# VHH binders against (2R)-3-sulfolactate dehydrogenase (NADP(+)) (comC), part 12

Target 1, 333 residues: (2R)-3-sulfolactate dehydrogenase (NADP(+)) (comC), of Chromohalobacter israelensis (q1qwn5)
Amino acid sequence: MSRMISLREAETLAVAALEAVGVPRWEAEVTARALIDAERDGLASHGLSRLPFYLAQARSGKVVADAQARVEVAGSVIRVDARHGLAFPAIARGVERAIPLARELGLVAVAIGGSHHFGVAGAPVERLAREGLVAMAFSNAPSAMAPWGGKRPLYGTNPIAFATPRRGTDPLVIDLSLSKVARGKVMLAKKAGEPIPEGWALDIEGRPTTDPDAAIAGSMVPAGDAKGASLALMVELLTAGLTGSHFGFQASSFFEPEGEAPSVGHLMLAFDPAHFSDGYLEHIEALFQAMLEQEGVRLPGTRRHALRRERGESLELPEAVVDELRAYAVSRV
Below, E stands for the ipSAE of ESMFold2; O stands for the ipSAE of OpenDDE; V2 stands for 0.75 times the mean of E and O plus 0.25 times the DockQ between their complexes.

## First folded at step 4 (VHH)

Design a27 (from c29 with Y32W Y33S; framework vhh_8ghr_2; at its last look DockQ between E and O 0.36; V2 from the best seeds 0.00; counts 0 for: pae E 3.3 > 2, grease 29.6 > 24.2, SAP .701 > .668)
Fold by OpenDDE, look of step 5:
Structure a27 (fold): chain B 333 residues (1-333), chain A 123 residues (1-123)
Amino acid sequence: as target 1 above (333 residues)
Amino acid sequence: EVQLVESGGGLVQPGGSLRLSCAASGFTISDWSSIGWVRRAPGKGEELVARIYPSSGYTSYADSVKGRFTISADISKNTAYLQMNSLRVEDTAVYYCARYYDFWSGEYAFDYWGQGTLVTVSS
């Protein structure tokens, strides 16, 4: 069963729930809005349905509810310690510093350690793009993918995101998981009692499987096979490696209430195109126009932007999620 | 709890000056937000007069007040200010301090408002 709820009501409810478990107001707001925006963009898997997990983890201490992210700036590197709190405040702090610094220096890196679920990887780069910057984002996650040729998952789906501003319109936003398919699709197949297509997953022995149960117990196939595996490794090193955070095989689940802090890492790069060449927006627009001249071609992010606008000021949420959030909000646990 | 409290309004003659203050509590004004002054004149709609991003110091002004008004912020005091010089009769309004929360989409929303302070410019 689903329920229609206004954005304002959703935000109010989410913030209240987060505050109830000890999350400070600003951190709660930043988090709530990130999840709501995911809903607006049609990315429900990264939306408010994730919040109950965060709340449970805050309650158990797996997430440090009152963590204040620490920011240190040295040269072109912005170091952020999420202090085992929620990821979104840490990301926000990093992005906030990155904007003026990128404009000053031309290129900066935000390195976030000791963090949590990154959410929609395209979100922070889109924000940077709306400030006129070109941006990339990387995150590692708990294990879901095995190295190529292996059978044991060692790193997560490790998303790569990219965004660039465009003249007079929404930014181009690329958001890629490095798995061939989302694990959620496997779960849906399981629920339906249907096999999954070949090539989606490997079993615990590293063999291709069409059995959803075997797939869940095994690993997701990398996008682009060996190439995707290599990219995932690259992301692992750029994030957990550079920040000294947990690798995927060391990170606890984002969605289990108990256990040690996941303590994963993020990396963002911000480029000021003005430092690189003149006429950046005009230049790239020529490419986009050439692309769009071809029938069937869409620019990345177009659908997401459209959905956000189409959904307007309301969300459709599972009633169970709304009820759970409400329960937290009133219990002050 | 987030709260904004305005002060400094009053009666002033044309050409005079006033300084409004907005004391914030429950959050740090530099935290991924901007502070704005919005005024409502009798019979008129809302007008964003000025905005500041305390973290960067970036400011913006409505054309109607540019060169006359200055918005500033003291992070140490968690307070924003609006220095209003060369006041005109048309500046008469209730002035509200508002938090502009920076959304991930790059949009800003008014999520908290003060009670407002009345500024009357009259000879």
Scores: ipSAE 0.260, ipTM 0.676, lowest interface PAE 1.5, mean pLDDT 91
Fold by ESMFold2-Fast, scan of step 4:
Structure a27 (fold): chain B 333 residues (1-333), chain A 123 residues (1-123)
Amino acid sequence: as target 1 above (333 residues)
Amino acid sequence: EVQLVESGGGLVQPGGSLRLSCAASGFTISDWSSIGWVRRAPGKGEELVARIYPSSGYTSYADSVKGRFTISADISKNTAYLQMNSLRVEDTAVYYCARYYDFWSGEYAFDYWGQGTLVTVSS
């Protein structure tokens, strides 16, 4: 059964639960807003259902609940140390510094190390695009994909996101997982007792499988086969590599309450189009018009923008999630 | 009950200065529920003049007012300010403070509006 609650009630509950495990007010608000926005976008697997796992890891010390991200600027590079806290506060600090610096320099990189689950990769690039910046984001994650030709997972599904502002309308947002399908779909099939389609995953011996249990023990198939595997490797090097963070095979699970910090890495790039050419917003509309002249074509991100408007000011959350968050909120120690 | 109460408007000569205040009650000013200033002149559309993110100190301004207007916030008083310098006849408008609710994606929405304060710049 599900329960209907307002966005503000959901935020109040999430913030109270986070504060109960030692997360300071601003970091709690940032984290709550990120998870609520995932719910608004219809991405419930990245929304408030994640919060109980973050709370359990904060209680155990796997997540440093009271971590304050450290920011150092060196030329065009904004270095953010998340200090084994939650990712969202570190992302927010990086974005905050990136906006004015990108306008000054034309291009900046935000390199975030010692971090946690990046959440919806499209969200921080959309934030930068709403400030008039073209943006890309990359994150690694605990192991889920093997090197092409291999069978032991070493990299996460390693998302790539991109956004650009548009004249007079919502930003275009691209948000890609590099596995053929999201790992969460395999977990859903397991819960339902249903097979997965052929081509989604490999078993522990590197053979194609339709068994969700064998898939979870094995690896996810990259989108575009060898091409996707190479992109995942590129993302791994741009994120964990550049920040000195844990590679996927060194990172602990985002779902286990105990253990070493995941310590994953992220990279964001922000471009001020005014530094590259005049009339960028007008120029790119020629491409979008040419695309939309073809029947059946939709621009990336349009469905998510429409869904947010349709959902309005309320969320439908599983009763079990609401109950667990309430239990945390009253267990302050 | 959320309320925004503007003050500090009035008549001023070109080149003069005014400081507008917006006292907030029923919520705490923060990066995610911040105050912006929106103006509307007769026969013109609404213009977002200035916005502040109190925790970061980040501010944004309309091109028409950059270098002349400064937005600030006093969290202890839960009040936002708009310092207007080098005022021009075209700055004549009703100035509203409005609460911005910023989403993680960078979208924002106006939740609440003050009743507005009139600024007249004339000789």
Scores: ipSAE 0.474, ipTM 0.803, lowest interface PAE 1.4, mean pLDDT 90
Fold by ESMFold2, look of step 5:
Structure a27 (fold): chain B 333 residues (1-333), chain A 123 residues (1-123)
Amino acid sequence: as target 1 above (333 residues)
Amino acid sequence: EVQLVESGGGLVQPGGSLRLSCAASGFTISDWSSIGWVRRAPGKGEELVARIYPSSGYTSYADSVKGRFTISADISKNTAYLQMNSLRVEDTAVYYCARYYDFWSGEYAFDYWGQGTLVTVSS
């Protein structure tokens, strides 16, 4: 059962829920908008359904509800300490500093440590692209994948995202998890009592499995096998490594209220193409035209942008999600 | 009630200057409720002329006004301003102050509009 809710009502409810557990207004607004934007893009697993987990962790103290991200700029590096708060405010602080600095210097890095779930990695790079910047983003996460040849999970699914502005239209946006399939598909199969396809996951002994429970206890298969495992290692080093944060095997769950903070890391890079060459926007369209001339080729990001236009100022959410929003928004402790 | 009240429009000669004000009430301009200036010229659609990102202080401008217009905000007065210099006949329009909802992905939608203030650039 679904219900229609306006974007403003969804934001009002989510902000009220976050404030009720001690998240300050600005941080609550930023977080709510990130979750709502994920819903707009058809990425429900990163949307408002995550809110109860953030609320529970703020109540338990695993998420420091009123953490104030600390920003320090050293040349072309913007260092952000999320201080075990929610990631979204830290990302916002980094992005707002990166935009003018990248325009001035040509290339900047935003390095975020002591953080939580990064959300939709494509979203902050798209934001940078709408400001005219080419951008990449990386995040590690609690372990889900083993080193190639191993069986014990050490790396998260470790997204890599990229975006570039385009002349007169939406940015190109690439958002990749390094697991062959989303871990959420395994969780859905478990909930449904159904097997998963072979090739998605390995059991605890490193053997291929079709059993969702064995997959959850084991590891996810990297996209591109050994190459994907190498990329996941690279992301661990670029994020947790550079920021002094927890590697995937040291990071606690993003979902459980118990334990110490996950303390994961993120890295974003922003490039001002005008510092690199003249005519970037015109030049890249030649590649896109050549791609689109091939039947069946679509540019990355097209589906999410189409969904936004179709939905306008409203969201269609599961009734349970709307009911939870309203219930949490009234809660005051 | 959220309100945006523009002022400062009028008749000015080409090359002249005007300063538009947008007094906000019912919300704080230093929050995520960002402010933009949109203009509508006779027979034309709407053009986002300038916007300000209060949290960073960053501003953006349409190419048509870049270098001539400056948007700013005074948080203590809850007011945004548009300084318009080197005005041209083509700048003649009704100028609206608008609040917009800034989506996480960097898209936006305007959710509140002022009544508009007329700027006429004519000899």
Scores: ipSAE 0.255, ipTM 0.694, lowest interface PAE 3.3, mean pLDDT 89
ESMFold2 (binder alone), look of step 5: mean pLDDT 80; pTM 0.803

Design a31 (from c29 with S56E; framework vhh_8ghr_2)
Fold by ESMFold2-Fast, scan of step 4:
Structure a31 (fold): chain B 333 residues (1-333), chain A 123 residues (1-123)
Amino acid sequence: as target 1 above (333 residues)
Amino acid sequence: EVQLVESGGGLVQPGGSLRLSCAASGFTISDYYSIGWVRRAPGKGEELVARIYPSEGYTSYADSVKGRFTISADISKNTAYLQMNSLRVEDTAVYYCARYYDFWSGEYAFDYWGQGTLVTVSS
């Protein structure tokens, strides 16, 4: 069963729950906003259903609830230490520092270490694009994919995101994981007692499987096979590698309430197109016009933008999620 | 409780100047929030004319006001200002101070608004 709740009520509830486990007001607001935006965009698996797991980890100390991200600048590199707190405040601090510096220098990197679940990878790059910057984002995650030819998972599904501003309309946003399908689809098939298609996952021996249980125990197949595996490795090195954070096989679960901090890494790149060429916004519209002349073509991010407008000022949330958040909001430790 | 209170609106002649103030309470303006000035004139949609991020020290302006308007903040007074110079009749609008939550998509960006202050540019 689900409940309709306003955006303001959902944010108030999420902030209260986060504050109850020791997250300060600004960090709580940033986190709540990120999860609510995921719900608005139709990405419920990255939305408020994640919050109970974050709350449990904050209560146990696996997430340092009162962490304040540390930001320092070394030339064109903005170093952010999330200090084993939630990722969203660290991302927000890095993004806001990146905007004026990218306009000054032409390009900057935001390297975030000691972090947590990145959430919707398209969100911070869309934020940068609304400021007129072309942006890319990368994150690693706890292990889900094996090296090509291998059978032991070492990397996460390692998302890549990209966004560019557009003249007079919504940014183009690309947001993709590097597994052929989301792991959640395998879990859904398991719950339904149905097989998965061949090519989605490997069992513990590295063999293709259509059995959801064998798939969950094994590894996810990369999108584009060896090509996707190489991209996942590249993302692992750009994120955990460059920030000195935990590689996927060293990172603890985002879902288990106890244990060592996941301590994963993120990288964002921001480009000021004015430093690279004249007339970037006008120039790229020629490509988009050529694409849209073909019937059935839609620019990346269009569905996300449409869902956000369609949902307006309210969200439909599972009753169990709302009840769990309310329970946290009234508790003390 | 978060509150934004505008002051400084009124009637001015074309070419004149006016300074709007936005006093914030219930939060500290330097705690990684941005403050924007949004205007609405009859028959026009809302326009974000200026924004300041006091903790990071950057500002932005709409092309319609760039070079004429200056946004600033006094952290010790927890107050943002909009200095409006070379005012034109088309600047006539209700001006709202808003806390800008521009961390993600931007569409849910303004989470708290002042009550608005009327600026009339006419002789």
Scores: ipSAE 0.254, ipTM 0.637, lowest interface PAE 4.1, mean pLDDT 89

Design a35 (from c29 with Y33S Y58D D102L; framework vhh_8ghr_2)
Fold by ESMFold2-Fast, scan of step 4:
Structure a35 (fold): chain B 333 residues (1-333), chain A 123 residues (1-123)
Amino acid sequence: as target 1 above (333 residues)
Amino acid sequence: EVQLVESGGGLVQPGGSLRLSCAASGFTISDYSSIGWVRRAPGKGEELVARIYPSSGDTSYADSVKGRFTISADISKNTAYLQMNSLRVEDTAVYYCARYYLFWSGEYAFDYWGQGTLVTVSS
């Protein structure tokens, strides 16, 4: 059963639950905002349903609840150490530092290590795009995909996101995982007792499977097969590799309450188009106009922006999630 | 209850200075719930003149006020300020303190407003 809850009530509840497990106020607010925005955008798998897992990990010490992200700037590289805390405060610190520096230098990188679940990869790049910057984001995650030709998962589904500002309208946002389908779809098929299509996953022996249980034990198939596998490897190297963080096979689960910190990595790139050419915003509209002249074409991000407007100031959340957050909010650290 | 209470408005000569204050209650000033100053003059639309990100000290200003206005916040007092220098007749407006609410995606809204304080710049 679902319950309607206002954005303000949801934020108050999420912040209270996070503070109850030792997350300081600002970090709690940033985290709550990220999860609520995922709900607003129709991306519930990255929304408030994640919060109970974060809370359990903070309570166990797998997430360092009171971590303060540390920021160092080395030329065009903004190095952020999340210090085994939640990712959202570290991302926010990196983004805030990137905005003025990208305007000064033309291009900056935000390299975040020792981190956690990146959430909706499109969100921080949209944030940068609303400040007039073209942006890309990459994250690794606990193992879900194998090297092409292999069967042991070594890297996550490793999202890539991109956004660009547009004059007088919402940014274009590309936000994609590198598996053919989200792992969550396999989990839903398992719960329903239904098979999955061939091509979604491999079993533990590296064979194509339609059995959700075999798929969960094995690996997810990359989008575009060998091409997607190479992109996932590239993301792994750009994130965990550049930041000295855990590769997917070294990272613990975002869903298990106990264990060592996941310690994953993220990379964001911010480009100030004014450093590259004059009239960027006007120039790119020629491409978008040519695309939209074709009847079936929609720009990436359109559904997200539409759902956000439709939902306004309220969210529909599973009653079980609301109840679990309330239980945390009244508990003591 | 969320409340924003402005003070410091009044009559000033061209070239003069005023300091506006905005006392916040019912929320804590932060990067994601901060204060912006918005002005409205008769016959003109609303103009966002300044925003602040308290933890970094980062600020943004409208081109019309850059170099003349300075926004600041005292987190311990939960109060934001707008220091207005080199005031011009064109700065005459009702100045509103508003809660700057930043969504994660970078959208923002001003969702709570003070009553406004009148600033008149005239000889």
Scores: ipSAE 0.454, ipTM 0.743, lowest interface PAE 1.8, mean pLDDT 90

Design a36 (from c29 with Y32S Y53S; framework vhh_8ghr_2; at its last look DockQ between E and O 0.59; V2 from the best seeds 0.00; counts 0 for: pae E 11.4 > 2, grease 25.9 > 24.2)
Fold by ESMFold2-Fast, scan of step 4:
Parts: structure tokens; C-alpha cells; sequence
Structure a36 (fold): chain B 333 residues (1-333), chain A 123 residues (1-123)
């Protein structure tokens, strides 16, 4: 059963639930808006359904609920320490510092360590693009993929995101997981009692499998096989490596309520195109026009932007999620 | 019933000051509800000149008004304000108060609008 709820009501509820477990107001608002944005974009698996897990981890101390991210700037590098709090406040602090500095220097990096689930990787790069900056983002995560040729998961599905502003229209947004298919599709096949296609996952012995249970126990196949595995390794080194954070095999689950902090890492790059050439916005339209001349071609991010406008002010949420958030909102730490 | 009512418009001389007020009813200007000022000049499109989110202290201004205009909110009076200083003839426009929602992606949306108040800067 689902329930229609306005964006304002959803935010009020989510903020109240986060405050009830000790998250300060600004951090709670930033987190709530990130999850609501995911719902608006049709990415419900990264939306408010995540919030009960964050709340349980804050309650147990696995997430430091009252953590305030620390920001230090060294030249073109903005170093953010999330202090084992939620990722969204740390991302917001990094983005706030990146915008004016990128305009001044032409290129900046935001390196975030000691962090948590990055959420929808496309969202913070879209934010930078709406400020006129070209942006990339990378995050690692708890283990889901094995080294190519191996069978023990060591890396997360390690998202890469990219966005560029466009004159007079929505930013182009690319948002990629490096697994061939989303893990959620394997979970859906399991619920339906159906096999998965060969090539989606490996069993615990590193063998291709069509059994959803064996796949869940094993590892996800990288997009592009060995090529995707190498990209996942690069992301691992750019994120956990550069920030001194936990590698995927060292990171605890985003879904288990207790234990050590996940302590994962993120990297964002922001480019001011005016520092690289004149007329960037006009120039890139030549590529986009050539692409759109072909029937059936859509620019990355188009569906996300369309769903957002179609959904407007309201969200459809599972009643169970609403009820669980209400239960948190009326309780105290 | 959500309603936004602007007041304080009128005729002013270049270099003068004017303060616009936006009285809200049917909702509370608070952590969950933010206010923006949008203007529409004769023969021009609309321009977002200022935004405020009361709980975070976030304010944002268009480059055309930065340093001259100040947005504020009084939660106890459920009213938002736009203090306009060093007014120029190009500031002549109808000014609308609107309730807005900031998205994580940096997009924003306006869901309720006032009727508008005319500001004329002579010559």
C-alpha cells in the first residue's frame, strides 16, 4: 500500500525523524532534501527508503549523528572530513566551498573522507552544473565486486557521475554504477522466483550463475567485464585511496544498524569552463545537435529531468516507510 | 488556503530606497518553507532577484542586485522582506513574492505566487 505525500510534508517528517536521533537541523535538512530529490528523480532505492537504515545507525552510534564536517583548503584541494557522520552534509560543505574557488582557480577537487553512503551521485554534480561548472564525482562503497579473475568482493559498484551546464536548458547528467546491472534487479528476480541472465553475477566460487540466491552470496559482474573492473579499481584509489578512508573490503554495511563506521571516501572535481576556452556553452551544442539528429537518441539525464517535472510537488511512498519515519519522529535518542 | 500578499511598492527616485513586504497566510514561513522575490520588467522576462531559507540562514541574490538588495524574514510575523537600496531605473518592474523549494540538485521550484507589486524608479 502506498500513500501520496507532499514534498513539504515528506521533508518535515524526515527532518523530525533525523532530529529525533540527534542530527542537527541543518544536517537533517540537507539529508532530507537529498533523499526527496532521489524520489523525485524516480530513484526510489536511493530515496526515503534509505532513511530508516540511516536512523538506526545514528541511534546505535555507527553514524555519528551530531558530526559536523570539517573543511580545510590547500590550494586547489578542498579536504572535507565527514567525521563518520552522514555523507550529505559533508558533500554540501564541499560543494559550497568549491563553487567560488573553482570560479577563481579554474579547477578544484573536493576530497571527502570518513564518510557514508553518497546517495545519488548525479545530484551534487547537477548542483555544480547549475552554477555553471563542469563536474565529476566518484565514490567507493562496501564490497560488491571482485577483482577481474577473482571471486572475493573487494570493491563497491563504485559510481561515476558527470554533469555539464547547457545554455537555456537542463544540465546533461551522467550517473553510472560500474556493475553490469543494478543489484536490485537480482533481488527482484529472487522475490519472483525467476532465474537471472548469465553475465549478471558470479557465485561464491567465482563461477557465472543464473541463480539469484547464489548471485547475492557472490559478486556482481562489472560493466564491460575487465574494463569495468579496472574503472572500479581506479575509483577505489581516487576515493578511499586519496582520502585515507576504508576500502570496500574494510567498510561496514550501509544497512546493518550496528558496528564500526563505514568510513568510505568520495572525490568531486569542478571545472570552470571559462578558464579553459571561450564559448564553451555554444561550442558543446554542436555535439548535442549532431547526437539528436539521430532518431531514438536521448541525452543523458533527460528522463530524470522529465520525471522530476511530472511528479511536481507530491511523492508516492510506501505506507510502511511513512509509518516507520513517524515512529522515529515521535521518539527521542 | 495559501496566500502571499506583497506591499511597499511605489515610485522612487534613482539612488533611493524602498522596502517590500510579503505577508504569508495559510502556511508558516519556517524551516520547511522558503521565500523568493521574482521581478518582471516591461518587455523583459522574469528574473529571480533574491531567495531566503529561514532555518539555514541561506540567502541568494542575482548579480544585478548583489550588494544593493537584502532579503530577510520575520517568522513571528510570518512575513518576508526585500530591502532595496541604491535603486536604478533598470530596477523598474513588478515584484512578486513566491514560496519556493530548494532541491539537493540545486534546482528550485515556485509553487505559490503573490499578485505582484509595482516598483517604478523615475527616469
Amino acid sequence: as target 1 above (333 residues)
Amino acid sequence: EVQLVESGGGLVQPGGSLRLSCAASGFTISDSYSIGWVRRAPGKGEELVARISPSSGYTSYADSVKGRFTISADISKNTAYLQMNSLRVEDTAVYYCARYYDFWSGEYAFDYWGQGTLVTVSS
Scores: ipSAE 0.486, ipTM 0.776, lowest interface PAE 1.4, mean pLDDT 90
Fold by ESMFold2, look of step 5:
Structure a36 (fold): chain B 333 residues (1-333), chain A 123 residues (1-123)
Amino acid sequence: as target 1 above (333 residues)
Amino acid sequence: EVQLVESGGGLVQPGGSLRLSCAASGFTISDSYSIGWVRRAPGKGEELVARISPSSGYTSYADSVKGRFTISADISKNTAYLQMNSLRVEDTAVYYCARYYDFWSGEYAFDYWGQGTLVTVSS
């Protein structure tokens, strides 16, 4: 069954739950907004169902609840130390610094280390695109995929996201996990007591599986097979490598309260197109027009934006998620 | 409790200047993502005039005021300002300070509002 809940109520409850475990107000608001926006965009695996895991890890100290990300600018590189806190505040600090700096310099990098789950990789790049910047984002994660030809997971599912502004309309947003499906969908199926489709994952022996528990213990199938595995390696090096953070095989689970901090890395790139050429926004519409002239072609991000508009100021959530959210909120009072 | 208190409104002739202040309490401006000024003219809807992210220095302006208005923040006083120059009759409105809490999607743009200060531009 599902229930309707207002965005305002969902935010109030999520913020209260995060504050109850010691997350300061601003960081709680940023985190709650990220989870709620994932729900609005139809990305339930990155939405409010993640909150209990963050709360448990803040209680255990695996997440430093009151970590305050530290920002250092080194030329065109914005270095952010998340200090083993939640990723969302660190991302927000990096993005807000990147916007004016990219406009000044034309091209900047945001390198975030000592971090946690990146959330929807498309979200920060869309935010940058709404500020007129072309953006990419990368993150590693606890190991989920093996090197091509192996069975021992070493790489996370390692998203690659991209966004560009468009004149007079929503940005184009590309958000790709390098596994065939996002690992968060496996966790959602596990919570719902449902099997996963065949072809998504392999068990610990490298055999195909439809069991979400076996998939979590095993590995995810790379999107594009060997090429996807190579891209996942590239993302490991661009994120954990450049930031001195844990590679996927060194990172602890995002789903367990035990262990040391995951300490993963993220990289975002922001480009001010005005520094590169004149007329970028008009120029790119020629490509989009040529794409859309082909019957059946849709621009990436269209479904996300349509769902956002359809839902307005309300969310439709599984009843269990709403009940859990309300239970966490009252535990503080 | 989050509170925003505006001041500095009044009567001014066209071409004149005013400086609005927004004193914040219940949060530190250096922690906030952005603060905005919204105006409501008689018979018109709300217009986001300007916003600032005090921690990063990012600013943006409505086309109607670009080049005439400047938003700023003094972190040490927990206060945001709107410097309004070259005022026109069309700028007559009640001006509200608001916490512009819109990091991700834009739909949560204003979660706390001041009570407003009247600016009247007339001869």
Scores: ipSAE 0.000, ipTM 0.351, lowest interface PAE 11.4, mean pLDDT 87
Fold by OpenDDE, look of step 5:
Structure a36 (fold): chain B 333 residues (1-333), chain A 123 residues (1-123)
Amino acid sequence: as target 1 above (333 residues)
Amino acid sequence: EVQLVESGGGLVQPGGSLRLSCAASGFTISDSYSIGWVRRAPGKGEELVARISPSSGYTSYADSVKGRFTISADISKNTAYLQMNSLRVEDTAVYYCARYYDFWSGEYAFDYWGQGTLVTVSS
């Protein structure tokens, strides 16, 4: 059963729930907004349905509820320690510092360590793009994919995101998981008692499988097969590697209430196009126009942008999620 | 609880000056918030007059007040200010302090408002 809720009510409820478990006000707000934006963009898998997991982990201590991310700037590198708290505050603090620094230096990196679920990878790069910057984002996650030729998962789906400003319109936003499909789709198939298509997953022996149970016990196939596996490895090294955070096989689940902190890593790059050449927006627009001349072509991010606008001031959420959030808010744990 | 309280409004002659204050409580202005002054003149809609991001020091102004108004913040006092110089009759309005918060979109929305303070510019 689903329930309609206003954006304001959703935010109020989410913030209250987060505060109830000890998350400071700003951290609660920035987290709530991130999840709500995911809902608005039609990315429910990264929306408020995730919050109960965060809350449970805060209660157990797996997430440090009152953690405040620490930011240090040295040269073109912004180091952020998430301190095993939520990821969104750390991301926000890093992005805030990146904006002026990128404008000054031309190119900066935000390296976030000891972090948690990255959420929508396209969100921070879109934010940077709206400030006129070109941006990339990377995150590792608990293990879900095996190295190519292997059978044991070692790293997560390790998303890559990219965004660039556009002249007079919304930024172009690319947000890619490096798995061929989302694990959630396998779960749905399992629930339905249906097989999954070939090429989605491998069993525990590393063999292709159409059995959802075998798939869940095994690994997700990388997007682009060996190429995707290599990219996932790159992301693993750029994030967990550079930040000294847990690799996928070392990271606890984002969705289990108990255990050690996942302590994963993120990396963002911000480019100021003005430092690279003149007339950037006009130049890239020529490419986009050429693309759009082809009938079937859509620019990345277009659908998401449209959905956000179309959904207006209300969300449709699972009633169970709303009830759970309300329960946290009232419990004052 | 988040609260914003404006003060400093009053009656002034054209060409005069006023300094408005916005005392914030329930949150820290140096966090990733933006503080804005919004004015509502009689019979007119709302106008964002000035905005500051205390954490970065970034400021912006409406064209109508640029060069005359200055927004600032004292983090130690958790207070934002609006210095209004060379006031004009058309500056007459209720001035509200508001918190901007929409970090992810880059388009800040107001989520908390003060009660407002009246500024009257009249000869």
Scores: ipSAE 0.307, ipTM 0.699, lowest interface PAE 1.4, mean pLDDT 92
ESMFold2 (binder alone), look of step 5: mean pLDDT 80; pTM 0.805

